# Miniprotein binders against q6w4x9r395to579, part 13

Target 1, 185 residues: q6w4x9r395to579
Amino acid sequence: GHCSLEGGSFVTTFDARPYRFHGTCTYILLQSPQLPEDGALMAVYDKSGVSHSETSLVAVVYLSRQDKIVISQDEVVTNNGEAKWLPYKTRNITVFRQTSTHLQMATSFGLELVVQLRPIFQAYVTVGPQFRGQTRGLCGNFNGDTTDDFTTSMGIAEGTASLFVDSWRAGNCPAALERETDPCS

## First folded at step 15 (miniprotein)

Design xd2
Fold by OpenDDE base, fold request of step 20:
Structure xd2 (fold): chain B 185 residues (1-185), chain A 89 residues (1-89)
Amino acid sequence: as target 1 above (185 residues)
Amino acid sequence: DTLREEAERLYDEARKLMEEARRAFEAGNFEEAFRLAEEAGRLIKEAIRRAEEAIKEGDEDPWTYLILRYAQWFAEIVEEFIERVKEEL
């Protein structure tokens, strides 16, 4: 399954459902029992302009009981809040420079993350087949059905992205906004 | 302990109980499985309440939210298991 965060506010789920939102919070992208130690992948969005519609991805966070890795445009920060030189390796996670503009987080448990640093901060999440039907968050549920991707954290299917996205917030933030736009724009 | 820490503890305890419940179920001890699962259900609901309370009181740590989400998911699992056990009683 492939989930993408592109263009600052566009998301394509594991089931290939595209949508757009504007939010300035941390959101759970991927929650799954397949991630060790109650792990999750999160996305941090912030304002990129003066308008409420001017939002962008500013960081990706892997968080578990044992690990906290923050990948931002400028640095990789670990559990102790220190920026680390790459490659950075834990017991089952490696963060390294893939290209001059891309970082990769590789794992032993079927999660791969590629982050484009420049010119636009974007993220690409890949999960193995073992994650099918066992994911929750903004990347959807990876069950091959696009119509139920907007299932909230409370198990409610939403027709629009705003309430869906808000349900997966991991902070006290303003409500997300939705705009129907082509993710490729 | 903080509310988050309490939530974590309760969540972990609920998980442990559910493992025991599953073993009981596999052994055909449905009454024990039911008892254990019900207890797990109680604890996980309490974990959820603690996490929600933490958030309400201003805990903005993403980990607190994540614990809440996992606890909520686990609560669903517990409920489904309880229903399966009831079918065997």
Scores: ipSAE 0.847, ipTM 0.923, lowest interface PAE 0.5, mean pLDDT 93
Fold by ESMFold2, fold request of step 20:
Structure xd2 (fold): chain B 185 residues (1-185), chain A 89 residues (1-89)
Amino acid sequence: as target 1 above (185 residues)
Amino acid sequence: DTLREEAERLYDEARKLMEEARRAFEAGNFEEAFRLAEEAGRLIKEAIRRAEEAIKEGDEDPWTYLILRYAQWFAEIVEEFIERVKEEL
């Protein structure tokens, strides 16, 4: 399954459902019992443009009981807050420079993350077939049905992206918008 | 212990009880499976309350939100299992 975070504000779920939102927060992108140690991927969005409401992806985080790996445009930071030289390796995870513009996080548990650093920060999440039907978060539930991909953290299928996205906040943050608002237009 | 740490421990304990409940169900011990699952459900609800209170009191650690979301998902699983066990009673 493939989930992508592109163009700063666009998401395409594991079931290929596209949506857009703007919000300043950390969101749970993917959680699953297939991730060891109660692991999750999180996506960090922040203000990115001239308008009040425009936001873009600025970092991805892998977090579990044992690991915290923050990938941003400038650096990779781990549990101690220290920037790491690549390649960075734990027992189950390797982060390395795939190309001059792309980083890859490879794991032994069926998760792969590719991050494009330039010209715009984008992320591509790949999960193995063992994740089918066993995911939640901004990347959806991976069950082959786009009608319930907007399942909230309370287990309710929503019809709008903003309500779905708000339920996955991992911080005390303002409500998200589905569209960038432009006070100068 | 912090409210987050309490929520985490309650979540872990509930998961252990649910493992026992599933084993009891597979063995045909439906009364025991029901009792264990109900107890797991009580612990999960308390874990959720402790995580929510931590957030209300200003805990901004993303780990607290992650535990809450896993606990909420697990609560759904427990509720579904309890209904399945009731069919056998």
Scores: ipSAE 0.724, ipTM 0.859, lowest interface PAE 0.9, mean pLDDT 87
Fold by OpenDDE base, fold request of step 20:
Structure xd2 (fold): chain B 185 residues (1-185), chain A 89 residues (1-89)
Amino acid sequence: as target 1 above (185 residues)
Amino acid sequence: DTLREEAERLYDEARKLMEEARRAFEAGNFEEAFRLAEEAGRLIKEAIRRAEEAIKEGDEDPWTYLILRYAQWFAEIVEEFIERVKEEL
């Protein structure tokens, strides 16, 4: 399964459903029992302009009981709050520079993350077949059915992205908005 | 303990009980499986309440939210298991 976060506010789920939203919070992208130690992948969005529609992805976070890895445009920070030199390696996770503009997080448990740092901060999530039907979050449920991708954290299927996205927030933030705007805004 | 720590402890305890419940079920001890699962259900619901309360009181740590989400998912698993056990009683 492939999930992408492109431009400022564009998401494509594991089931290949595209949608847009505008929010300025941390959101759960991927929750799964296949991730060790109650792990999850999260996305941090912030304002990039004056308009409510001017939002952008600014960081990706892997969080579990054992690990906290924050990948931003300027640095990679771990649980101790210190910027790390790459490559960074734990028991099951390796973060390294793939190219001058791309970072990669490789894992032993079937999760792969590629982050484009410039010119636009973007993220690409890949999960193995063992994750089928066992994912929740903004990347959807990876069950081959796009019609139920907007299932909220409470198990309610929504017709619009706004309520769906807001249900997966991992912080105290304003409600997400759904607007048909340039994904690079 | 903080509310988050309490939620995490309760969640962990519920998980342990469910593992015992599953073992009992596999052994054909359906009464014990049911008892253990019901107890797990009680604990996980309490874990959810603690996590929600932490958030309400201003805990903005993403880990607190993640604990809540996993506890909620686990509650669904417990309920499904209970229903399956009832079919064997």
Scores: ipSAE 0.844, ipTM 0.921, lowest interface PAE 0.5, mean pLDDT 93
Fold by OpenDDE base, fold request of step 20:
Structure xd2 (fold): chain B 185 residues (1-185), chain A 89 residues (1-89)
Amino acid sequence: as target 1 above (185 residues)
Amino acid sequence: DTLREEAERLYDEARKLMEEARRAFEAGNFEEAFRLAEEAGRLIKEAIRRAEEAIKEGDEDPWTYLILRYAQWFAEIVEEFIERVKEEL
């Protein structure tokens, strides 16, 4: 399964459903029992301009009981808040520079993350077949059905992206917006 | 303990109980499996309440939210298991 966060506000789920939102919060991208120690992949969005539609991805966070890895445009920060030199390796996770503009997070448990640092901060999530039907979050449920990808954290199917996205927030933040036409979004 | 820590503790305890419940079920001890699963259900619901309360009181740590989400998912698993056990009673 492949999930992508592109263009500042676009998401394509594991089931290949595309949608757009504008939010300024941390959101759970991927929750799964296949991730060790109650792990999850999260996305941090922030304002990129003055308009509510001017939002962009600014960081990707892997969080579990054992690990906290924050990948931003300029640094990788771990549990102790220290910026780490790459490659960074834990028990099951390795973060390394793939190219001059791309970082990769490789794991032993079937999760791969590629982060494009420039010109636009973007993220690409790949999960193995063992994750089928066992994922929740903004990347969807990976069950081959696009119609139920907007299932909220409470198990409710939503028709709009904004309510779906808001249900997966991991912080106190304003409500997400669906589509406001802004050239900077 | 903070509300988050309480939620984590309750969540962990619920998981332990469910493991015991599963073992009991596999052994054919359906009454025991049911009892353990019901207790797990009670604890996990309390974990959810603690996490929600933490958030309401201003805990903005993403980990608190994540614990909430896993607890909610686990609650579903517990309920499904309880229904399976009931079929054997």
Scores: ipSAE 0.848, ipTM 0.923, lowest interface PAE 0.5, mean pLDDT 93
Fold by ESMFold2, look of step 15:
Structure xd2 (fold): chain B 185 residues (1-185), chain A 89 residues (1-89)
Amino acid sequence: as target 1 above (185 residues)
Amino acid sequence: DTLREEAERLYDEARKLMEEARRAFEAGNFEEAFRLAEEAGRLIKEAIRRAEEAIKEGDEDPWTYLILRYAQWFAEIVEEFIERVKEEL
């Protein structure tokens, strides 16, 4: 399964459902019992201009009991607050420079993250088949059905992206703003 | 212990009880499976309350939110398991 975070705060879920939101928070992108040590992938969004509709991805975080790996748009990689030289390895995770503009986080538990640093900070998440039906968060539930991809943290399917996204906040942040409907969504 | 640490501890204990409940269910010990799952459910609901209280008291650590979301999801799993066990009783 593939989930993407692209410029303009666009997300495409594991079930290929696209949506856009305008928020400035840390959000749970992916949680799953398949991730060791209660792990999750999180996305950090911030204002990228002067209006509500100008928010963009500024960091991706892998958080577990063992690690807090932050890959930020300033091209710095940290774990538990300490800057790391690449390639960087833990027992289960390797972060390395894939190309001059792309970093990769590979894991032994079926999660892969590719981060485009330039020209636009973007992220691409890949999970193995063992994750089918066992994910929650902004990347959706990976069950092959786009109609319930907006399942909130309370387990309720919502009809709007903003309510869905707000339920996945991991911080005390402003509510997500209404966004223009994409004709393809 | 902080409220976040209490929530994490309760969540961990609930998971351990649920592992025991699943083993009891697979062994055909349905009354034991029910008892263990009911206790796991009680602990997970308390974990949720402690994490929510921590956030209300100003805890902004993403870990607190993550534990809350895992506990909420786990509560759903426990409730489904309890209903499944009742069918065998």
Scores: ipSAE 0.737, ipTM 0.874, lowest interface PAE 0.9, mean pLDDT 88
Fold by ESMFold2, fold request of step 20:
Structure xd2 (fold): chain B 185 residues (1-185), chain A 89 residues (1-89)
Amino acid sequence: as target 1 above (185 residues)
Amino acid sequence: DTLREEAERLYDEARKLMEEARRAFEAGNFEEAFRLAEEAGRLIKEAIRRAEEAIKEGDEDPWTYLILRYAQWFAEIVEEFIERVKEEL
């Protein structure tokens, strides 16, 4: 399964459902019992332009009981707050520079992450088939059905991206704003 | 213990009880499976409350939010299991 976080705060879920949101928070991108030690991928978004509605991805975080790996737009990789030289390996995770513009996190548990550092900070998540039907978060539930990909943290399918995204906040931050009627869009 | 630490402990214990409940169910001991799952459900609801209280009191650690979301998901699983066990009673 493939999930992407692309410029302009665009997301495409594991079930290929595209959506856009505007928010400045840390969000749970992917959680699953297939991730060891209660692990999750998280995405950090911040304001990126002159409008309050313009937000972009600034970091990706892998968090578990053992690790807090942060890959940020300033090209620094940390684990538990300590900067690491690449390639960086743990027992089950390897982070390495794929090219001058891309980093990759490979794992032994079926999660792969590719981060484009330049020209725009973007992320691409790949999970193995063992994750099918066993994911939650901004990347959706990976059940082959796009109609329930907006499943909130309470297990409820929503019709709007903003309510779905707000349910996955991992910090005390403003609720995501959707401005459908803004003439400036 | 902090509210976050209490939530983690309660969540971990609820998971262990649910493993025991599943083994009892597979062995045909449906009364015991029900009792264990009911206790797991009580503990997981307390874990959720503790994590929500921590957040309300200003805990901004992403870990606290992650434990809450796993606990909420687990609560759904426990409730489904309890319903399934009742069918066998």
Scores: ipSAE 0.762, ipTM 0.879, lowest interface PAE 0.8, mean pLDDT 88

Design xd5
Fold by OpenDDE base, fold request of step 20:
Structure xd5 (fold): chain B 185 residues (1-185), chain A 89 residues (1-89)
Amino acid sequence: as target 1 above (185 residues)
Amino acid sequence: DTLREEAERLYDEARKLMREAERAFEAGNFEEAFRLAKEAGRLIEEAIRLAAEAIKKGDEDPWTFLILRYAEWLAEIVEEFIERVEEEL
């Protein structure tokens, strides 16, 4: 399964459903029992302009009982809050520079993350087949059915992206908006 | 313990009980499976309440939110499991 966060506010789920939103919060991208130690992948969005529609992805966070890894445009920060030299290695996670503009997080448990740092901060999530039907969050449920991708954290199917996205927030933030704007915003 | 810590404790305990319930079910001990699952359900609902309360009181740690989301998921699992057990009683 492949999930992408592109153009500052666009998401494509594991089931290949595209949508967009404007929010300024941390959101759960991927929750799954297949991730060790109650792990999750999260996305941090922030305001990039003066209007509510000017939002962008600014960081990706892997969080579990054992690890906290923050990948931003400028640095990689781990549990101790210090920027780390790459490659960074734990028991089952490796973060390394793939190219001058791309970082990669590789794992032993079937999760891969590629982050484009410039010119636009973007993220690409890949999960193995063992994750089928066992994912939740903004990347959807990976069950081959796009119609139920907007299932909230409480198991309710929503018709709009805004309510769906808000249900997966990992902070106290303003409500997400769904607006028709330029993909470069 | 803080609200978050207590929620996490209850979540962990509920998970343990559900593993035991599943083993009981597999062994054909449906009465025990039911008892364990009901207890797990009680604990997980309390965990959800406490995590939500922590957030309401200003806990903005992403881990607290993640605990809440996993607890919500486990609550669904418990409910579905209880329904399956009831079919065997």
Scores: ipSAE 0.833, ipTM 0.916, lowest interface PAE 0.5, mean pLDDT 93
Fold by ESMFold2, fold request of step 20:
Structure xd5 (fold): chain B 185 residues (1-185), chain A 89 residues (1-89)
Amino acid sequence: as target 1 above (185 residues)
Amino acid sequence: DTLREEAERLYDEARKLMREAERAFEAGNFEEAFRLAKEAGRLIEEAIRLAAEAIKKGDEDPWTFLILRYAEWLAEIVEEFIERVEEEL
């Protein structure tokens, strides 16, 4: 399954449902019992500097009981707050520079993250088939049905991206703004 | 902080009880599975309340939000399991 965070504000779920939002917060991108130690991927969004109302992806975080790996647009990688030289390896995670513009986090538990650092900070999440039907968060529930991909943290399927995204906030943050449909899309 | 730590403890205990409930169910001990699952449900609802209260009192740690979300998901699993057990009783 593939989930992407592109163009600063666009998300495509594991079930290929696209949406856009703007918000200054940390959001739960992916949680699953398939991730060890109560792990989750999180996405950090902040102001983009072009418009006061627009935000973009600035970091991706893998958080578990053992690790807090942050990959930031400033190209700094930390674990539990300590800066790490790449390649960086734990028992089940390896973070390495794939190219001058891309970092990769590979894991033994079926999660792969590729981060494009430049020219725009973007993230690409790949999960193995064992995750099917067992995910929640901004990447959706990976059940092959786009109509319930907007399932909130309370287990309620919403019809709008804004309510769905707000339910996955991992901080006391302002409500997200859903982007109007792009007339060129 | 303290509320988050208590929520984590209750969540962990609820998970342990659910593993025992599932084991009992597989062994055909449906009355035991039911009692264990009901207790797990009680603990997880308390864990949810404590995590939510921590957030309301200003806990901004992403970990607290993640524990709450996992606890809420476990609550759904527990409810579904109880329904399955009741069908066997």
Scores: ipSAE 0.724, ipTM 0.862, lowest interface PAE 0.9, mean pLDDT 87
Fold by OpenDDE base, fold request of step 20:
Structure xd5 (fold): chain B 185 residues (1-185), chain A 89 residues (1-89)
Amino acid sequence: as target 1 above (185 residues)
Amino acid sequence: DTLREEAERLYDEARKLMREAERAFEAGNFEEAFRLAKEAGRLIEEAIRLAAEAIKKGDEDPWTFLILRYAEWLAEIVEEFIERVEEEL
């Protein structure tokens, strides 16, 4: 399964459902029992301009009981709050520079993350087949059905992306908006 | 303990109970499976409540939210499991 966060506000789920939203919060991209130690992949969005439609991805966070890895445009920060030089390696996770503009997080448990740092901060999430039907979050449920991807954390199917996205927030933030992107964003 | 810590503790206990419930179910001990699952359900609902309360009181740690989401998921699992057990009783 491939999930992408592109163009600052666009998401394509594991089931290949595209949608857009504008939010300035941390959101759960991927929650799964296949991730060790109650792990999750999260996305941090922030304002990139003056309008509500000017939002962008600013960081990706892997969080579990054992690990916290924050990948931003400028640095990789771990749970101790220190910026790490790459490659950074834990027991099951390695973060390294793939290219001059791309970072990669490789894992032993079937999760891969590629982050494009420039010109636009974008993220690409890949999960193995063992994750089928066992994912939740903004990347959807990876069951081959695009129609149920907007299922909230409470198991409610939403018709709009905004309510769906808000259900997966991992912080205090205003409601997400489903709005066309500003060409300047 | 903080609200988050309490929620996490209850979540962990509920998970433990559900593992035991599943083992009981596999062994054909449906009454025990039911009992364990019901207890897990009680604990997980409390975990959800506490985590939500923490957030309401200003806990902005993503981990607190994640615990809440996993607890919500476990609650669904517990409910589905109870339904399966009831079919065997």
Scores: ipSAE 0.834, ipTM 0.917, lowest interface PAE 0.5, mean pLDDT 93
Fold by OpenDDE base, fold request of step 20:
Structure xd5 (fold): chain B 185 residues (1-185), chain A 89 residues (1-89)
Amino acid sequence: as target 1 above (185 residues)
Amino acid sequence: DTLREEAERLYDEARKLMREAERAFEAGNFEEAFRLAKEAGRLIEEAIRLAAEAIKKGDEDPWTFLILRYAEWLAEIVEEFIERVEEEL
């Protein structure tokens, strides 16, 4: 399964459902029992302009009981809050520079993350077949059905992206918005 | 313990109980499976409540939210498991 976060506010789920939202919070992208130690992949969005529709991805966070890895445009920060030199390696996660503009997080448990740093901060999530039907979050449920991708954390199917996205927030933030705006915002 | 820590503790205990419940079910001990699952359900609901309360009181740690989400998921699993067990009783 492939999930993408592109253009500042666009998401394509594992089931290939595209949608957009504007929010300034941390959101759970991927929750799954297949991730060790109750792990999850999260996305941090912030304001990129003056309007509510000017939002962009600013960081990706892997969080579990054992690890916290924050990938931003400027640095990779781990549990102790210190910036790390790459490659950074834990017991089952490696973060390294793939290209001059791309970082990669490789894992031993079927999760791969590629982060484009420039010119736009974007993220690409890949999960193995063992994750089928066992994912939740903004990347959807990876069951081959796009119509139920907007299932909230409470198991409710939503018709709008805003309510769906808000259900996966991991912070105290304003409600997400659905607006037709410039793809760069 | 803080609200989050207590929620996490209860979540862990509920998971443990569910593993035991599953083993009991596989062994054909449906009464025990049911008992364990019901207890797991009770604990997980409390975990959800506590995590939600922490958030309401201003806990902004992403881990607190994640615990809540995993607890919510486990609650669904417990409910579905109980239904399966009831079919065997």
Scores: ipSAE 0.837, ipTM 0.918, lowest interface PAE 0.5, mean pLDDT 93
Fold by ESMFold2, fold request of step 20:
Parts: structure tokens; sequence; C-alpha cells
Structure xd5 (fold): chain B 185 residues (1-185), chain A 89 residues (1-89)
């Protein structure tokens, strides 16, 4: 399955459902029992541009009981707050430079993350088939059905991206805004 | 910090009890599976309350939110399991 986080706060879920939102927070992108040590992938969004409602991806975080790997738009990679030289390896995770503009995090548990650093910061998440039906978060539930991809953390399918995104906050932050009709916001 | 740590501990214990409940169910010990699942449910509801209280009191650590979300997911699993066990009783 493939999930993308692209410029303008656009997201495409594992079930290929596109949406956008505007929020300044850390969000749970992917949680799954397939991730060891209660792991999750998280996305950090912050204000961008001069518009009060414009937001963009500024970091991706892999968090578990063992690791807090941060890949940020300033092109620095840390684990548990310490800057790391690439390639960086743990038992199950390798972070390396794929190209001059892209970093990759590969894992032994079926998660792959590719981060485009330039010209704009974007992220691409790939999960193996063992994740089918076993994911939650901004990337959706990976069950082949786009109509329930806006399922909140409480298991309720919502009709708006804003309520869905708000339920996946990992911080006390303002509510997200949905802007399906504004291509530049 | 303390509330987050206790929520995490209760979540971990609930997971262990659910593994035991699943084994009891597979062995046909439905009364035991029910008792274990009910206790797991009690622990996970307390874990949810403690994590939510930590957040309400200003805990901004993403880990606290993640534990809450995993606990809520486990609560759904526990409830569905209990219903399945009740059908066997």
Amino acid sequence: as target 1 above (185 residues)
Amino acid sequence: DTLREEAERLYDEARKLMREAERAFEAGNFEEAFRLAKEAGRLIEEAIRLAAEAIKKGDEDPWTFLILRYAEWLAEIVEEFIERVEEEL
C-alpha cells in the first residue's frame, strides 16, 4: 500500500483517497500492530507562506518505545534528539540518502518511508501486504474501501476531512481546516 | 509523566490479559476467556482515562497521544471479543 503527503497539505491514503487539510500540529500518520514496540509514523505540519491558513509538512517522525527518529525539512536526521550521520542503522531500521534530494527509511517490518527534501518537503509511505486492514491514521485503514478512510480514532467514519484529521492529533493544537475547493491553500 | 507511565503500564497489562483470553478461548475455556477479557477491558478503560487526564493537564508528548490511540483500538478489540465469548456461553 502507498500513502503520500505532498505540497499544499495534500494526502493520498493507502486506498488512494485524496484529501487536503490545513493544520499546525503533529498527527498520527500510521499506527498498526504490525509496527514493533507500539510504533507509529507521525507527520508534523506547520504554517507556511503568508496566508494564515497555509500549512505544509515540516517533519516526519517514527516513534516507538525504542526510537524517536525525526527527519526534518532542515535536512537533519535525529534519533532520540541526537543528530546522525547517514547511513544510520538500528536493529530494524536503516535511514540513508537515496539521491541528492531524497532520503529513505527502510525497515525489516514492512514499512518504507521516502522523504523528498527538495524542492519541497514531501513524504511517501509504503507498507507491505501484512498491513492490510490493520492501519489507522491519516493514511487511512488500508481495507480497499475509500468510503471509510475518514475513520476517526474512535472508529467513526466522518464526512469531512477536518474532523478525521483532528481526531489523529498528537498534540493540543487548533482544529484542522478542510479546503477541497482552494488549490493554493 | 506519572499519569502517562501508569496508562502505559495498564495498556501493557491489558494486552497480556487479552493474549491469555485468546488462548483460553482457543482451548474452549469460555468462562475463563470471559473473565480475562472483562479484566482487560477494565484495565484499558482506566488506561484511556489516565492518558486523557494527562493530556488535559497539559501533557504534550506525542507518546501520550499514541498510547491513548492504541488503548482505544484495543478497547474495541476487547469489546468484540467479549461479544464473541458470550455467544459461546
Scores: ipSAE 0.702, ipTM 0.856, lowest interface PAE 1.0, mean pLDDT 86
Fold by ESMFold2, fold request of step 20:
Structure xd5 (fold): chain B 185 residues (1-185), chain A 89 residues (1-89)
Amino acid sequence: as target 1 above (185 residues)
Amino acid sequence: DTLREEAERLYDEARKLMREAERAFEAGNFEEAFRLAKEAGRLIEEAIRLAAEAIKKGDEDPWTFLILRYAEWLAEIVEEFIERVEEEL
């Protein structure tokens, strides 16, 4: 399964459902029993222009009981607040430079994260088949059905991105703003 | 001893009780599976309340939000398990 976070606050879920949102918060991208130590991927969005509705990805975080690995747009990788030289390895995670513009986090538990640092900070999440039907968060539930990908933290399927995204906040932040496809004029 | 720490402790205990409930169910001990799942549900409801209270009182730690989300997911699992056990009783 593939989930992407691309410029303009666009997200494509594991079930290939695209949506856009505008918010300034930390959000849970992916939680799953398949992630050890109560792990989750999180995405950090911040204001990216002069408009209230312009936000962009500024960091990706892997958080568990043991680790808080932050990959930020300033190209610094930290674990538990300490900057790390690449390649960086824990017991089950390795972060390394894939190319001059991309970093990769590889794991022994079926999660792969590729972060594009330049020209625009973007993230690409890949999970193995063992995650099927066992994910929640902004990347959806990976069950092959796009109609319930907007399942909130309370287990309720929503029809709009803004309610869904708001439920996955991991901080006391303003509610997300939904920006639907702009009509032509 | 913070609200977050107590919520985490109760979540962990509820998880342990649910593992025991599943084992009891596999062994055909449906009354014990039901009892364990009901207790797990009680603990997880309290864990959810404490984590939500911590957030209301200004806890900004992403970990607190993550524990709440896992606790809410476990609560759904517990409810579904209880329904399954009730079919056997």
Scores: ipSAE 0.717, ipTM 0.859, lowest interface PAE 0.9, mean pLDDT 87

